# Designs tried in a protein design chat: VHH binders against Putative lipid kinase MamU (mamU). Part 18

Target 1, 297 residues: Putative lipid kinase MamU (mamU), of Paramagnetospirillum magneticum (q2w8p4)
Amino acid sequence: MRIAAIINERAGTVACLSPPVVAARLSAIWTSLGHQAHVTLAEGKDMGRAIRKACRDPAVHAVIIGGGDGSLSRSLKHVVGSGKSLGVLPLGTMNYVARQFGVPFDLDRAAVALADAVPTPTDLGRVNDRFFLIRACLGAFPEFIRSRDEARRKGGSFLDGALAGLTGLARGHRLIEAELIGPDVQARIATSFFMVSNNMCRDSDPFQLERERMDGATLGVYIGQGAGPFSLMDLGLQVAMGRWASNEALIRGSLPWLEIRTRQRKPLVSIDGEVEKMEAPFRFDILPGVLPMLVPK
Below, E stands for the ipSAE of ESMFold2; O stands for the ipSAE of OpenDDE; V2 stands for 0.75 times the mean of E and O plus 0.25 times the DockQ between their complexes.

## First folded at step 9 (VHH; framework vhh_podentamig1)

Design v4 (from u6 with F100W; at its last look DockQ between E and O 0.69; V2 from the best seeds 0.00; counts 0 for: pae O 5.1 > 2)
Fold by ESMFold2, look of step 9:
Structure v4 (fold): chain B 297 residues (1-297), chain A 122 residues (1-122)
Amino acid sequence: as target 1 above (297 residues)
Amino acid sequence: EVQLVESGGGLVQPGRSLTLSCAASGFTFSWYAYGWYRQAPGKQRELVAAIWGGSTYYADSVKGRFTISRDNAKNSIYLQMNSLRPEDTALYYCARGTYWDTLSGSYEFDYWGQGTQVTVSS
């Protein structure tokens, strides 16, 4: 197989192990397994450029992206429609996509597993022409992330960031007023957050990141009711206890599409854990089978 | 197929209580709003109560006596009817919403069960 691997040299695992050492080891493993591999170390705009080049190269069969979920999420626009299979090396912190597809976290085992992987058609979520593999959120979750990231930029520790995020969530006690338009319903509501996932989340997953499957051709839609931090804390506790899907104040849906029209024109959104401001309205779609993921056997 | 099946109706003396149930199937239960309607002989069908998540609506004629609730785990909606009066005698239907505005308390419905008879007789 002709592999183009693009490795985020600033990803924690890569920086810790030395980027040239990581690249050499990957190349050695894939060559020993009979593949032609070109490993590129990059970051920022260079990552996007390298991925785009690989996707346009007719000799390339598979593009493997080494980094965290954010690196992978940002690459989707280049890979969809390219004819290439996409693989992920779990070189970030949480690596939820790698977890979803069963990619080993050990670097050597991951490289071997991806070399023998079966290309598997995988669904993507889309909001306003932005693809997502995990989820998109409005409301309380983006605010948590913004506050956490601001504390981290000011030199705070991981714990300082987490505490700042919780403080921002408690302080940002505001409901989102929105109109919902779906295939067979419409509604006008106020809620604490919206979460739209690529396929339905498993009921037992306390972090609500693992999906039942990635080929169910549906969005998971989750709407949290509640006006205050106590309601959000209660919901968080029930999620941690694995009971969130049966919570009467938590609304869940399985839909092929949904439009959300918020009163605020440009609210903060979170897409696969990365925050940005995005102009309303928000059109969500499920795109069945558009991404051939390299899934270990 | 969308299916709503009511149960729990019956004959009861004034002042007593009944609980109506509505079992839902064929769709994602948690997503929708639900309502209970009733129709007495010779009268128009009227909305008695509605629910979406934790938001509820009650007709003035039943406030304080009836309580609507839902159980996501059982895909079911309930109507607890206390202090029943002869005027509550009707065929009771559950329904699934097509529109809801929880800010104004406005609901519209498109799918109906077969109904369950409640008769309150001295």
Scores: ipSAE 0.561, ipTM 0.803, lowest interface PAE 1.4, mean pLDDT 84
Fold by OpenDDE, look of step 9:
Structure v4 (fold): chain B 297 residues (1-297), chain A 122 residues (1-122)
Amino acid sequence: as target 1 above (297 residues)
Amino acid sequence: EVQLVESGGGLVQPGRSLTLSCAASGFTFSWYAYGWYRQAPGKQRELVAAIWGGSTYYADSVKGRFTISRDNAKNSIYLQMNSLRPEDTALYYCARGTYWDTLSGSYEFDYWGQGTQVTVSS
């Protein structure tokens, strides 16, 4: 097959290995396996341009994104509907998408695995006009991520980031007042934790945010219970620690769609780990099988 | 099929305690609010207690005496009734909530069980 690989030059793993070296290695691996591969190094807006170009090329069969979950998430608007298969090289910090689809974290192994991967119809979550593969969050979690990432950008370790995130969570605890509208459900709540996932997350391993399946045609909805600051903070901490799934203070449900009307006009939202401000209301739905993902055998 | 099945009712003397249980099935238990209603002879059905997540509501007539709780693992709702009074005599219903306003204290319910009879008499 003909592969177009777009590698985020700012991705953590890439920065450590040297972007040109990574590109050369990937190209060599795929070529040796009988594929035609074009590897592009890009950053920022150029990455989007490169992805768009690849998705419009009729000769390209697969688009492989090298980066974190955010890079992958931002690629969705270009890849969906293009007819191209999407692969991910786990070059970010968390790499939830790669983990979900079983892509090795080792670069060489990942490249080999993706070369032999099978395009698999995958559900896609959507919030308003934004696609997401893993989850979208409102409340304290976006703040946590923001603080974490800020610390990391300043050269902090993973632990430093985590601590910064927790500190941020403690200082910037935002209680979201929202009206929830869904099938046979309507509620007005105040919570610091709101997560909508592409399909239901497994309860057994909350750290991985893994799904049993990505073709269940459902959204997972997770809402923090309790209005008390302490309980919400505890939930936040557990979320940060990956223990959220077993928390009794968490309401869990499966819905095909959900509308969230927040009191705040433009709250912070995390989409696949990337934090942005988005204007309410938030309309969530699931798009069954719309994304062919390269899934390693 | 949505099902709510109440149990635990009976005849008790004033001042005694009783615990009602409601077993839910046929839907995602953790997603909904729940409530206990009661209907005494010749009276209208009234909401006694409601729960959604950690938030609870109690009618003034039962505040301090009744406690509503839930067990997600058992898909069950409970109503602990203490210091029972003759005026608590009623058919008690478990209900599934479709609307819960934790701020205003408004609730809507769509399914009810068959009820369990509670009789408080000396």
Scores: ipSAE 0.021, ipTM 0.402, lowest interface PAE 5.1, mean pLDDT 85
ESMFold2 (binder alone), look of step 9: mean pLDDT 80; pTM 0.803

Design v5 (from u6 with S55Q; at its last look DockQ between E and O 0.63; V2 from the best seeds 0.00; counts 0 for: pae O 10.7 > 2)
Fold by ESMFold2, look of step 9:
Structure v5 (fold): chain B 297 residues (1-297), chain A 122 residues (1-122)
Amino acid sequence: as target 1 above (297 residues)
Amino acid sequence: EVQLVESGGGLVQPGRSLTLSCAASGFTFSWYAYGWYRQAPGKQRELVAAIWGGQTYYADSVKGRFTISRDNAKNSIYLQMNSLRPEDTALYYCARGTYFDTLSGSYEFDYWGQGTQVTVSS
């Protein structure tokens, strides 16, 4: 296939090696497998420009993005509707998208797996003008994720990340007063977090990173009402035991859309691991099958 | 199809306890609010207790004596009724709701079960 690969030269693995060496290795692998490949090194705003250019190129069949989840997340707007397949190399820290689709974390094996992959129609979540492939979060969860990911980036274990996340919650935890509007709900509530996922998460995943499927045409909606450190510890224990779905304080639903109107006009939001402020209200919906992902074997 | 089935009612003496159960089916259980209503002969239906996630509401007449709970694994809602009084005699209904304000404790319910009779007398 005709591959346009855009590699974030500042991504962890790429930065530790010489970026031109990484690009040459990828090009060599794909060429040896019979593909035509163009590998572009970029960073910052140049990533988006390169991805947009590749998506507009009629000769390109597949766009492969090398970097962390943040590089991918902001680029989804260029890929949707382009007619191109999207592949992801796990060159960042957490690589949630690569994990979801079973892309090997070894660079050479990932390159080979993507070259042999079949385009698979994949659902896409949206909040206001922003797409998300994994999840969007409000409230305490963005702080948990930010703190956990920082600890993991510094080489911490899964448990070290979880502890750092809990510490972050203690620093920034506030209840969210909000109005919910959906197909069969209208409510005013106060809650500790909202998490809206692209499809439903597997119950067996203690931190809900893996989706049961990516073609169910639904949002997964998760609302937590715990406050204070004891409620958070109880929730953490239940998640570790694989019982989070039976927690009385955790609300979960499957919906085609949901609007959240927070009292705070511009709260902190996490979208596929990137934390930013976004103006309320938040209209979530699902876009079924709009993203042809390159899924290994 | 939405279905709520109550059980656990009966005749008991004042001061004793009962547990009512409500089995839910035909919908995503964990998403909705739930409540227990009761209706005594000649009286209007009254909301006794409600629950959404871990957040609960109780009528003043039962506060401290009744406890509402839910079990997502069993798709069930429970009402533990302690220190029962003759004025608790009523037909008890399990209900599901989609319109509510947990800040004010205001709940509206759209589906009811058939009811289970609780009679408290000597």
Scores: ipSAE 0.534, ipTM 0.800, lowest interface PAE 1.7, mean pLDDT 82
Fold by OpenDDE, look of step 9:
Structure v5 (fold): chain B 297 residues (1-297), chain A 122 residues (1-122)
Amino acid sequence: as target 1 above (297 residues)
Amino acid sequence: EVQLVESGGGLVQPGRSLTLSCAASGFTFSWYAYGWYRQAPGKQRELVAAIWGGQTYYADSVKGRFTISRDNAKNSIYLQMNSLRPEDTALYYCARGTYFDTLSGSYEFDYWGQGTQVTVSS
């Protein structure tokens, strides 16, 4: 097959290995396996341009994104509907998507695995006009991520980021007041934690946010049920520590769609780990099988 | 099929306690609010208590005496009734809520069980 790989030059793993070296290595591996591969190094807006170019090329069969979950998430708008298969090289910090689809974290092994991967129809979550592969969150989690990432940008370690995130949660705890509208459900709530996932997450390993399947045609909805500020904070902390799945204070459910009307006009939202401000209301739905993902054998 | 099945009713003396249970099935339990209604002879059905998540609401007549709770793992709702009075005598119904406004206290229910009789008499 003909592979177009777009590598985020700012991705953590890439920065450590030297981007040109990574590109050469990937190209060599795929070529040696009988594939045609074009590897592009890009950053920022150029990455989007490169992805669009690849998706419009009739000769390209697969688009492989090298980066974190955010880079991958931003690629979705270009890849969906293009007819191209999407692969991910786990070059970010968390790499939830790569984990979900069983892509090795080792670069060479990942490249080899992706070369032999099978395009698999995958559900895609959507919030308003934004696609997501893993999850979208409102409330404390976006704040946590923002604080974490800010600390890391300043040269902090992973631990520093985590601590910063927790501190952020403690200082900036915001209750989201929202009206929830879904199938046979309408409620007004106040919560510090709201997560919508592409399919239901497994309860056994909250750190991985893994799904049993990515073709269940459902959204997972997780809402912190507030006893009080302290309980919500605790939930937030548990979420941050990956212990959220077993929390009794968490309401879990499966829905095909959900509308969230927040009191705040433009709250912070995390989409696949990337934080942004998005204007309410938030309309969530699931798109069954719309994304062919390269899944290693 | 949506089912709500109440249990725990009976005859008790004034001042005693009773716990009602409601087992839910046929739907995603965690997505709904729940409530307990009661209907005394010759009176209209009235909401006694409601719960959504951790938020609870009580009728004035039962405040401080009744406690509504839920167990998501058991798909069950409970009504702990303390300090029972003769005026608490009624058929008690478990109800599924489709709308619950925790801010305004407004709510709507769409399914009810068959009820369990509570009789408080000396």
Scores: ipSAE 0.006, ipTM 0.239, lowest interface PAE 10.7, mean pLDDT 84
ESMFold2 (binder alone), look of step 9: mean pLDDT 79; pTM 0.802

## First folded at step 11 (VHH; framework vhh_podentamig1)

Design w1 (from v1 with Y34M; at its last look DockQ between E and O 0.77; V2 from the best seeds 0.65)
Fold by OpenDDE, look of step 11:
Parts: structure tokens; sequence; C-alpha cells
Structure w1 (fold): chain B 297 residues (1-297), chain A 122 residues (1-122)
């Protein structure tokens, strides 16, 4: 097959390795396996352009994104409807998508696995005009991510980032008053934690945000009750311990769609780990099987 | 189909305790608020207690005596009734929530079970 690989030059793994070296290595591997591969190194806006170009190329069969979950998430608007299969090289920090689909974290193994991968119809979540593969969050979590990322941009370690995030969370702890509209249910609540996931997360491993399936045609909705910092910390601990599913204070639902109306017009939203301001109301739905993902055998 | 099945009712003496159970099926249990209603003879049905996640509501008449809880793994809710009084005598209904305003304390329910009879008498 013809592969177009777009590699984020700023991805953590790539930064540790020379970007040109990574590109050459990937190209060599895929070529040796009988594929035609074009590897492009890009960052920022250029990455989007490269992805778009690849998705519009009739000769390309598969688009492989090298980066984190954010890079992959941003590619969705180009890939969906293009007829191209999407692959991911786990070159980011968390790499939830790669984990979900069983892509090896070793670069060489990942490249080999993707070359022999099978396009598999995968559901996509959507919030307003944005696709997401993993989750979208409202409330305190976006602030946590923002603070974390800011610290890291300033040269902080992973731990520094985490601590900064926690501090940010503590300082910016705000309850979101929201009206929820879903199938056969309406609610008005104040919460600091709101998560909508592409399909339901496994109860056994909430930290990894793994799903039993990515073709269940449902959204997972998770609402944390308890407005206090202590409640959030407790929830976080429970999540980390894999015990969040047993927490009765956590409201969990499987819904085909959900609308969230907030008092704030343009709150912070986390989409697949990237934080942005998005205008309310938030309309969530699931798009069954719209994304052909390259799944390793 | 939504089904709610109550159990645990019976005849008890004043001051005693009783625990009601409701088994739910036919919907995503963890998403919905649940509640207990009761209807005494000649009286209107009244909300006794409600639960959604960690948020609970109690009627003033039962505050401090009754405790509502849920087990999402069992798709069940419970009503622990302590210090029962003759005025607690009623048919108790399990209910599924339709609308919940946790800020104003407004609740609406759309499904009810068949009920379980609780009689408190000396």
Amino acid sequence: as target 1 above (297 residues)
Amino acid sequence: EVQLVESGGGLVQPGRSLTLSCAASGFTFSWYAMGWYRQAPGKQRELVAAIWGGSTYYADSVKGRFTISRDNAKNSIYLQMNSLRPEDTALYYCARGKYFDTLSGSYEFDYWGQGTQVTVSS
C-alpha cells in the first residue's frame, strides 16, 4: 500500500531522537516491507496542511500520524470521509489511542505492525464540530491540563507538570452549572468533572481509558458529584487506583447523544488532551464506524 | 422495557427498622436518578427520598430516619427506614427519575414499580 506518514517534529519521542533519523528509519522499514511510503516531518499548522494533502491524494491508502493523541485528534477532520485509513505512531506522552488499538510503543515495532494492520471501522465522538477519539472534558480537568502543559512548556519535568496541574486545579476549582439534555432525561447540576468518552471505558482500568470496544455506537458520560477539592482529589485517587467505577458519587451513562448547556458562554474544553475554548451549548453525539483505523493484527 | 420491582415491605412495630429494595431493569441504571415514593390511604403520593450519584434528597418527615442508597452493580436502590412510626404506613413505590434539578431541589419521575406495603402498628 501507499503510506503517507506525517510526523510531529515536536512530539516527545521525536524530540529525543533526531526527526530526520526517525523519518529515515520509518521509510526504510516500510520500504523493506514492500510498501511505498512518504514521510513528512511537520509541526503546528504545517502538520495540518500535510495531513490534508495526504488525505486528498488519490494514490494514498493510509495516513499515519506520528505524534500524541492531540495530533491524531486534529487529523480527524481531514481523514473522516476521505476514504483513507488512519494509523497512529505513539510518539506522544500518553498515547491512549495507540494503547487502545494495540500499537506497540517501540517505533520499529509500531511501524512494522502498522504496515500489516487491518482497517477497522471505528466510532468517533463529536462535540459540536469537533471529532474526538478518546474523550472530551468540561470543568476542572481542562484547567489541570492547561496548567500541566504550561509547566512543561517552560521546561518542567513530567512530575513538575503534574504538580503544576494539581496546583492549577486547586486554584482554579470552579463548579460548572450545567443543564443536561439526553434521551429521556434532563438535569441541572453543578459539577467540577464532566467527561464524555468515545464508547464506554472499562471499569477495571479507568486510568488507561481503555474500551472493550470502539464500535459500540455509544458515548460514555461521566459526571463527578462533589464540588469540593477534596472530592476531586478523592475521585482522582480512585481513578488512579482503578476503583472509580465503584464510586457511587460518579454518575455514569451510556448515551447516543447529550447536550450540555452551561452558564458560561465559552468555557475551557479538553478534547483528546488538548485544551481550547468552545462556545456553548455542547452537543455530543456518536458516529458509528466512520473512521477506518489501522489495527495491528 | 423499564421494570422496577420493590421488595422488603411488611408489618413492623413502631420504633423498628425496615429496609426496602428495588431492582431495576430495562435502562442504563447508573445514569438515572432513582427515588422512593409512598402513598398512604386517603393521601396523595409523596416523594420520600431521591438519589442521583452522590446527591440525595429526603422529605422533611423522614429526614434523619430514612437513608436512600444505590448499588449500580446490582441495578438496585434501597431505603433504610429507621425509627418507624405509624404515620409511615403506606404503599412504597420505587421510581425512576426523569428530571432532576439538584440546584433547586426539583425532581420528576416517570416510572414506578407496583409498590411494597409497609405497615407500622403496635
Scores: ipSAE 0.660, ipTM 0.836, lowest interface PAE 0.7, mean pLDDT 89
Fold by ESMFold2, look of step 11:
Structure w1 (fold): chain B 297 residues (1-297), chain A 122 residues (1-122)
Amino acid sequence: as target 1 above (297 residues)
Amino acid sequence: EVQLVESGGGLVQPGRSLTLSCAASGFTFSWYAMGWYRQAPGKQRELVAAIWGGSTYYADSVKGRFTISRDNAKNSIYLQMNSLRPEDTALYYCARGKYFDTLSGSYEFDYWGQGTQVTVSS
């Protein structure tokens, strides 16, 4: 097949191994397997430009994105409707998408697995005009991520970043007042966070973002009443210990759509791990089967 | 099919306690608000208590005496009724709500069970 691979040259694995060496390695592997491959190194807005160009190229069969989940998230708008299959190399830190689809974390094995992969129709979540493949969150999680990243960008150590993230949780632990509008429920509530996932999370650990399936044509909606970092840690611990279903403070639902109207006009939102401010209201829906993902056999 | 089945009613002396149970089925239990209504003879149904997640509501007449709780694993809600008074005599209904405001304590319910009778008498 004709592969266009776009690699975030700032991803940790890529930087550690030298970006040109990674690009040459991937090209060699795919060529030896009988594919035509073009590997582009990029960062920032150049990533989006390269991905859009590949999606418009009629000769390209598959687009493979190398980087963390943030690189993938920003690219979804270019891939949807392009007719191309989407593959993911796990070159970031957590690589939740690669984990969901069983892509090996070893670079060579991942490249081989994607070359032999079968395009599989996959659901896609949407909030307003923004796509998400894993989840979108309001409340405590976006503030932790933003505070951690700001401290690290200002020259702080790893530990300084972690401490700043915990401070962000403390700032964001105030309750969110919101109106929920959905097919079967309309309510005004106060909560610590909303998490809207692409399909339902497995009962064992929703914060690790494993899905029961990616073709169930539903949103998974999770609402927590706990406040502050200890409440969030306690919830996570209970889920890890198999107590998820018995937690009375966690509300969950399976819905085709949901609208959230927060009192705060422009709260922080986390979309597949990327934090930004977004203007309320938030309309969520599911787009069944619109994304052909390369899934290893 | 939504089903709400109440149990635990009976005859009890003033000042004593009673626990009502409601078993629910046919819907995603944790997503909805749940509540207890009561109806005394010749009166309209009155919301006694409601619960959604960790948020609770109680009518003024029962505050401090009644406690609503829910067990999502058993798809059940409970009403612990302490210090019962003759005025608490009523048919008690379990209910499911789809329109509610936990900030103001306003709840509207769309399904009710058959009810369980509570009689408080000397």
Scores: ipSAE 0.554, ipTM 0.807, lowest interface PAE 1.7, mean pLDDT 82
ESMFold2 (binder alone), look of step 11: mean pLDDT 81; pTM 0.813

Design w2 (from v1 with E108T; at its last look DockQ between E and O 0.78; V2 from the best seeds 0.63)
Fold by OpenDDE, look of step 11:
Structure w2 (fold): chain B 297 residues (1-297), chain A 122 residues (1-122)
Amino acid sequence: as target 1 above (297 residues)
Amino acid sequence: EVQLVESGGGLVQPGRSLTLSCAASGFTFSWYAYGWYRQAPGKQRELVAAIWGGSTYYADSVKGRFTISRDNAKNSIYLQMNSLRPEDTALYYCARGKYFDTLSGSYTFDYWGQGTQVTVSS
């Protein structure tokens, strides 16, 4: 197999180990296993360019992204339809995707596992032509993420980031008035929490956002009821405790599509942990089996 | 197939309590809103209570006496009726919501159960 690996130089694990060291190690492992591997170190816009190039190369069989969930999410637009399989090295902070597909968090083990992985058709979520592999969020959560990331960029610890996020949430807590249009349902609601997930999350571990399957051809829709910061904190606590499924204030649905109309023209949206402004309305749908993911045996 | 099945109705004396249950099946329970309707003899069907997530609605005639609740694990809706009055005598229906405007208090329902009879009499 010919592997093109694009490694995010700014990924936390990479920064700690030194990007050239990581690249050399990966190359050595894959070569020793009989594969042809080209490892590219990149950041920012250059990463996208490298991914695009790899996806267009007819000799490449698999594209492996080294980074966080955000890096992987940004690669989707290039990989989908390219015929290439997508692998992930968990070099970020949360690494939800790697966890979902059972990729080891140890770099060497991950590399070995990916080399022997099987391309598996995987569903993708989409919001206004933006693909997401894990989830897209509206409301307070994007603000939390923004504040968290800002603190970390300034050299803050994980805890500093978390605290900053919470503070940001408290300061920026705004109810979103939205109209929801879906199969056999229409609603107008004011809420601070919208989450749309690629397939339904397991009830037992909402914090890890694990799915029983990634080929169920459905979106998970989660709407938090309650406008107050305390309600959000409670919801967050329940989520952390794995009890969110029993929360009667949480509306959950499995839908093939959903449209969300907001009063704000261009609110903040979190897509696989990356925050951006996106123009309303928000049209969500599921694309069954469009992404061949490398799943370790 | 969407199904709503009511239970718990009966004959009770004024001032007593009764709990109605509605078992839902054939769809994703947690997504929809739910309501209880009642129809007394010779009267129009009226919305008694509605619930969507944590949001609830009550008709003025039952405020403070009735409580609507849901159990997602059991796919069930409940109506706890306290301090029952003769005027509460009606056929009670469980309904699934189609449209909910929580801001204006407007609700539309699309599926109904067969109903359960509640009779309040001395």
Scores: ipSAE 0.618, ipTM 0.817, lowest interface PAE 0.9, mean pLDDT 89
Fold by ESMFold2, look of step 11:
Structure w2 (fold): chain B 297 residues (1-297), chain A 122 residues (1-122)
Amino acid sequence: as target 1 above (297 residues)
Amino acid sequence: EVQLVESGGGLVQPGRSLTLSCAASGFTFSWYAYGWYRQAPGKQRELVAAIWGGSTYYADSVKGRFTISRDNAKNSIYLQMNSLRPEDTALYYCARGKYFDTLSGSYTFDYWGQGTQVTVSS
């Protein structure tokens, strides 16, 4: 097939191996397997431009993104409706999407697996005008990410970032007052945490927040009522111990759509790990089968 | 199929305690609000207590004496009734709700169980 691969040259794995070496190796592997491949190295805003160009190219069959979950998340608006299949090379830190679809983490094995992959219709979540593959969060999680990223931007290590994130949770946790409107709910509540996932999360491994399936045509909705950093730490400990589903403070649901109307006009949100301010209300829905993902056999 | 099955009712002397249980099945337990209603002979059904997550509501007549709780692992709701009085005699119903405002304490319920009789008598 004709592959357009766009590789985030700032990704840690790519930087360690040298971006030109990574690009040459991928090209060699795919060519040896009978594919026509064009590998582009990019960063920042150039990633979006390269992805959009590949999605508009009628000769391209598949677009493969080399990077982390954030790189994939930003690419979704270009890939949906393009007629192209989307593949992922797990070159970021957590690589939840690659884990979800069973893409090997070794570069060579990942490249081979994607070359033999079959396009598989995959659901997407949507909040307002933004797609997500993993989840969208309000409350404690966006604050953790913001604090972590601020520490890393100031030159801190990965561990310094993680510690800063936990410190941020301890510093200023506040309840979110919100109205919920959905097919099986009309409620006004106060909570510490909303998470809306693309399909329901797998109970057996809540630390990674893997989904049960990616074609269930449903949102997973998770609401936590902890009021402080100890409640969130306890929830995190329960998740780490594999007791996610039995947590008494956790409210969970499966819905095709949900509107969340927060009292705060423009709270911080996390979408596939990327933090930004977004205007309420938050209109969530599921888009069944709109994304042809390259899934290894 | 939505099912709510109450148990734990019985005859008890004034001043004693009793725990009601409600087993829920056929739906995602943790998503909904739950309540206990009671209906005394010749009276309208009244909401005794309600719960959504950790948020609770109690009628004034039972505050300090009754405690509602839930166990997500067992898909069950409980009503611990202490210091029972003859006026607590009623048929007690477990209920599920999807319309609610936990800030104001307003709950509307869409499914009820068959009820369990509590009789407080000398």
Scores: ipSAE 0.544, ipTM 0.796, lowest interface PAE 1.4, mean pLDDT 83
ESMFold2 (binder alone), look of step 11: mean pLDDT 81; pTM 0.813

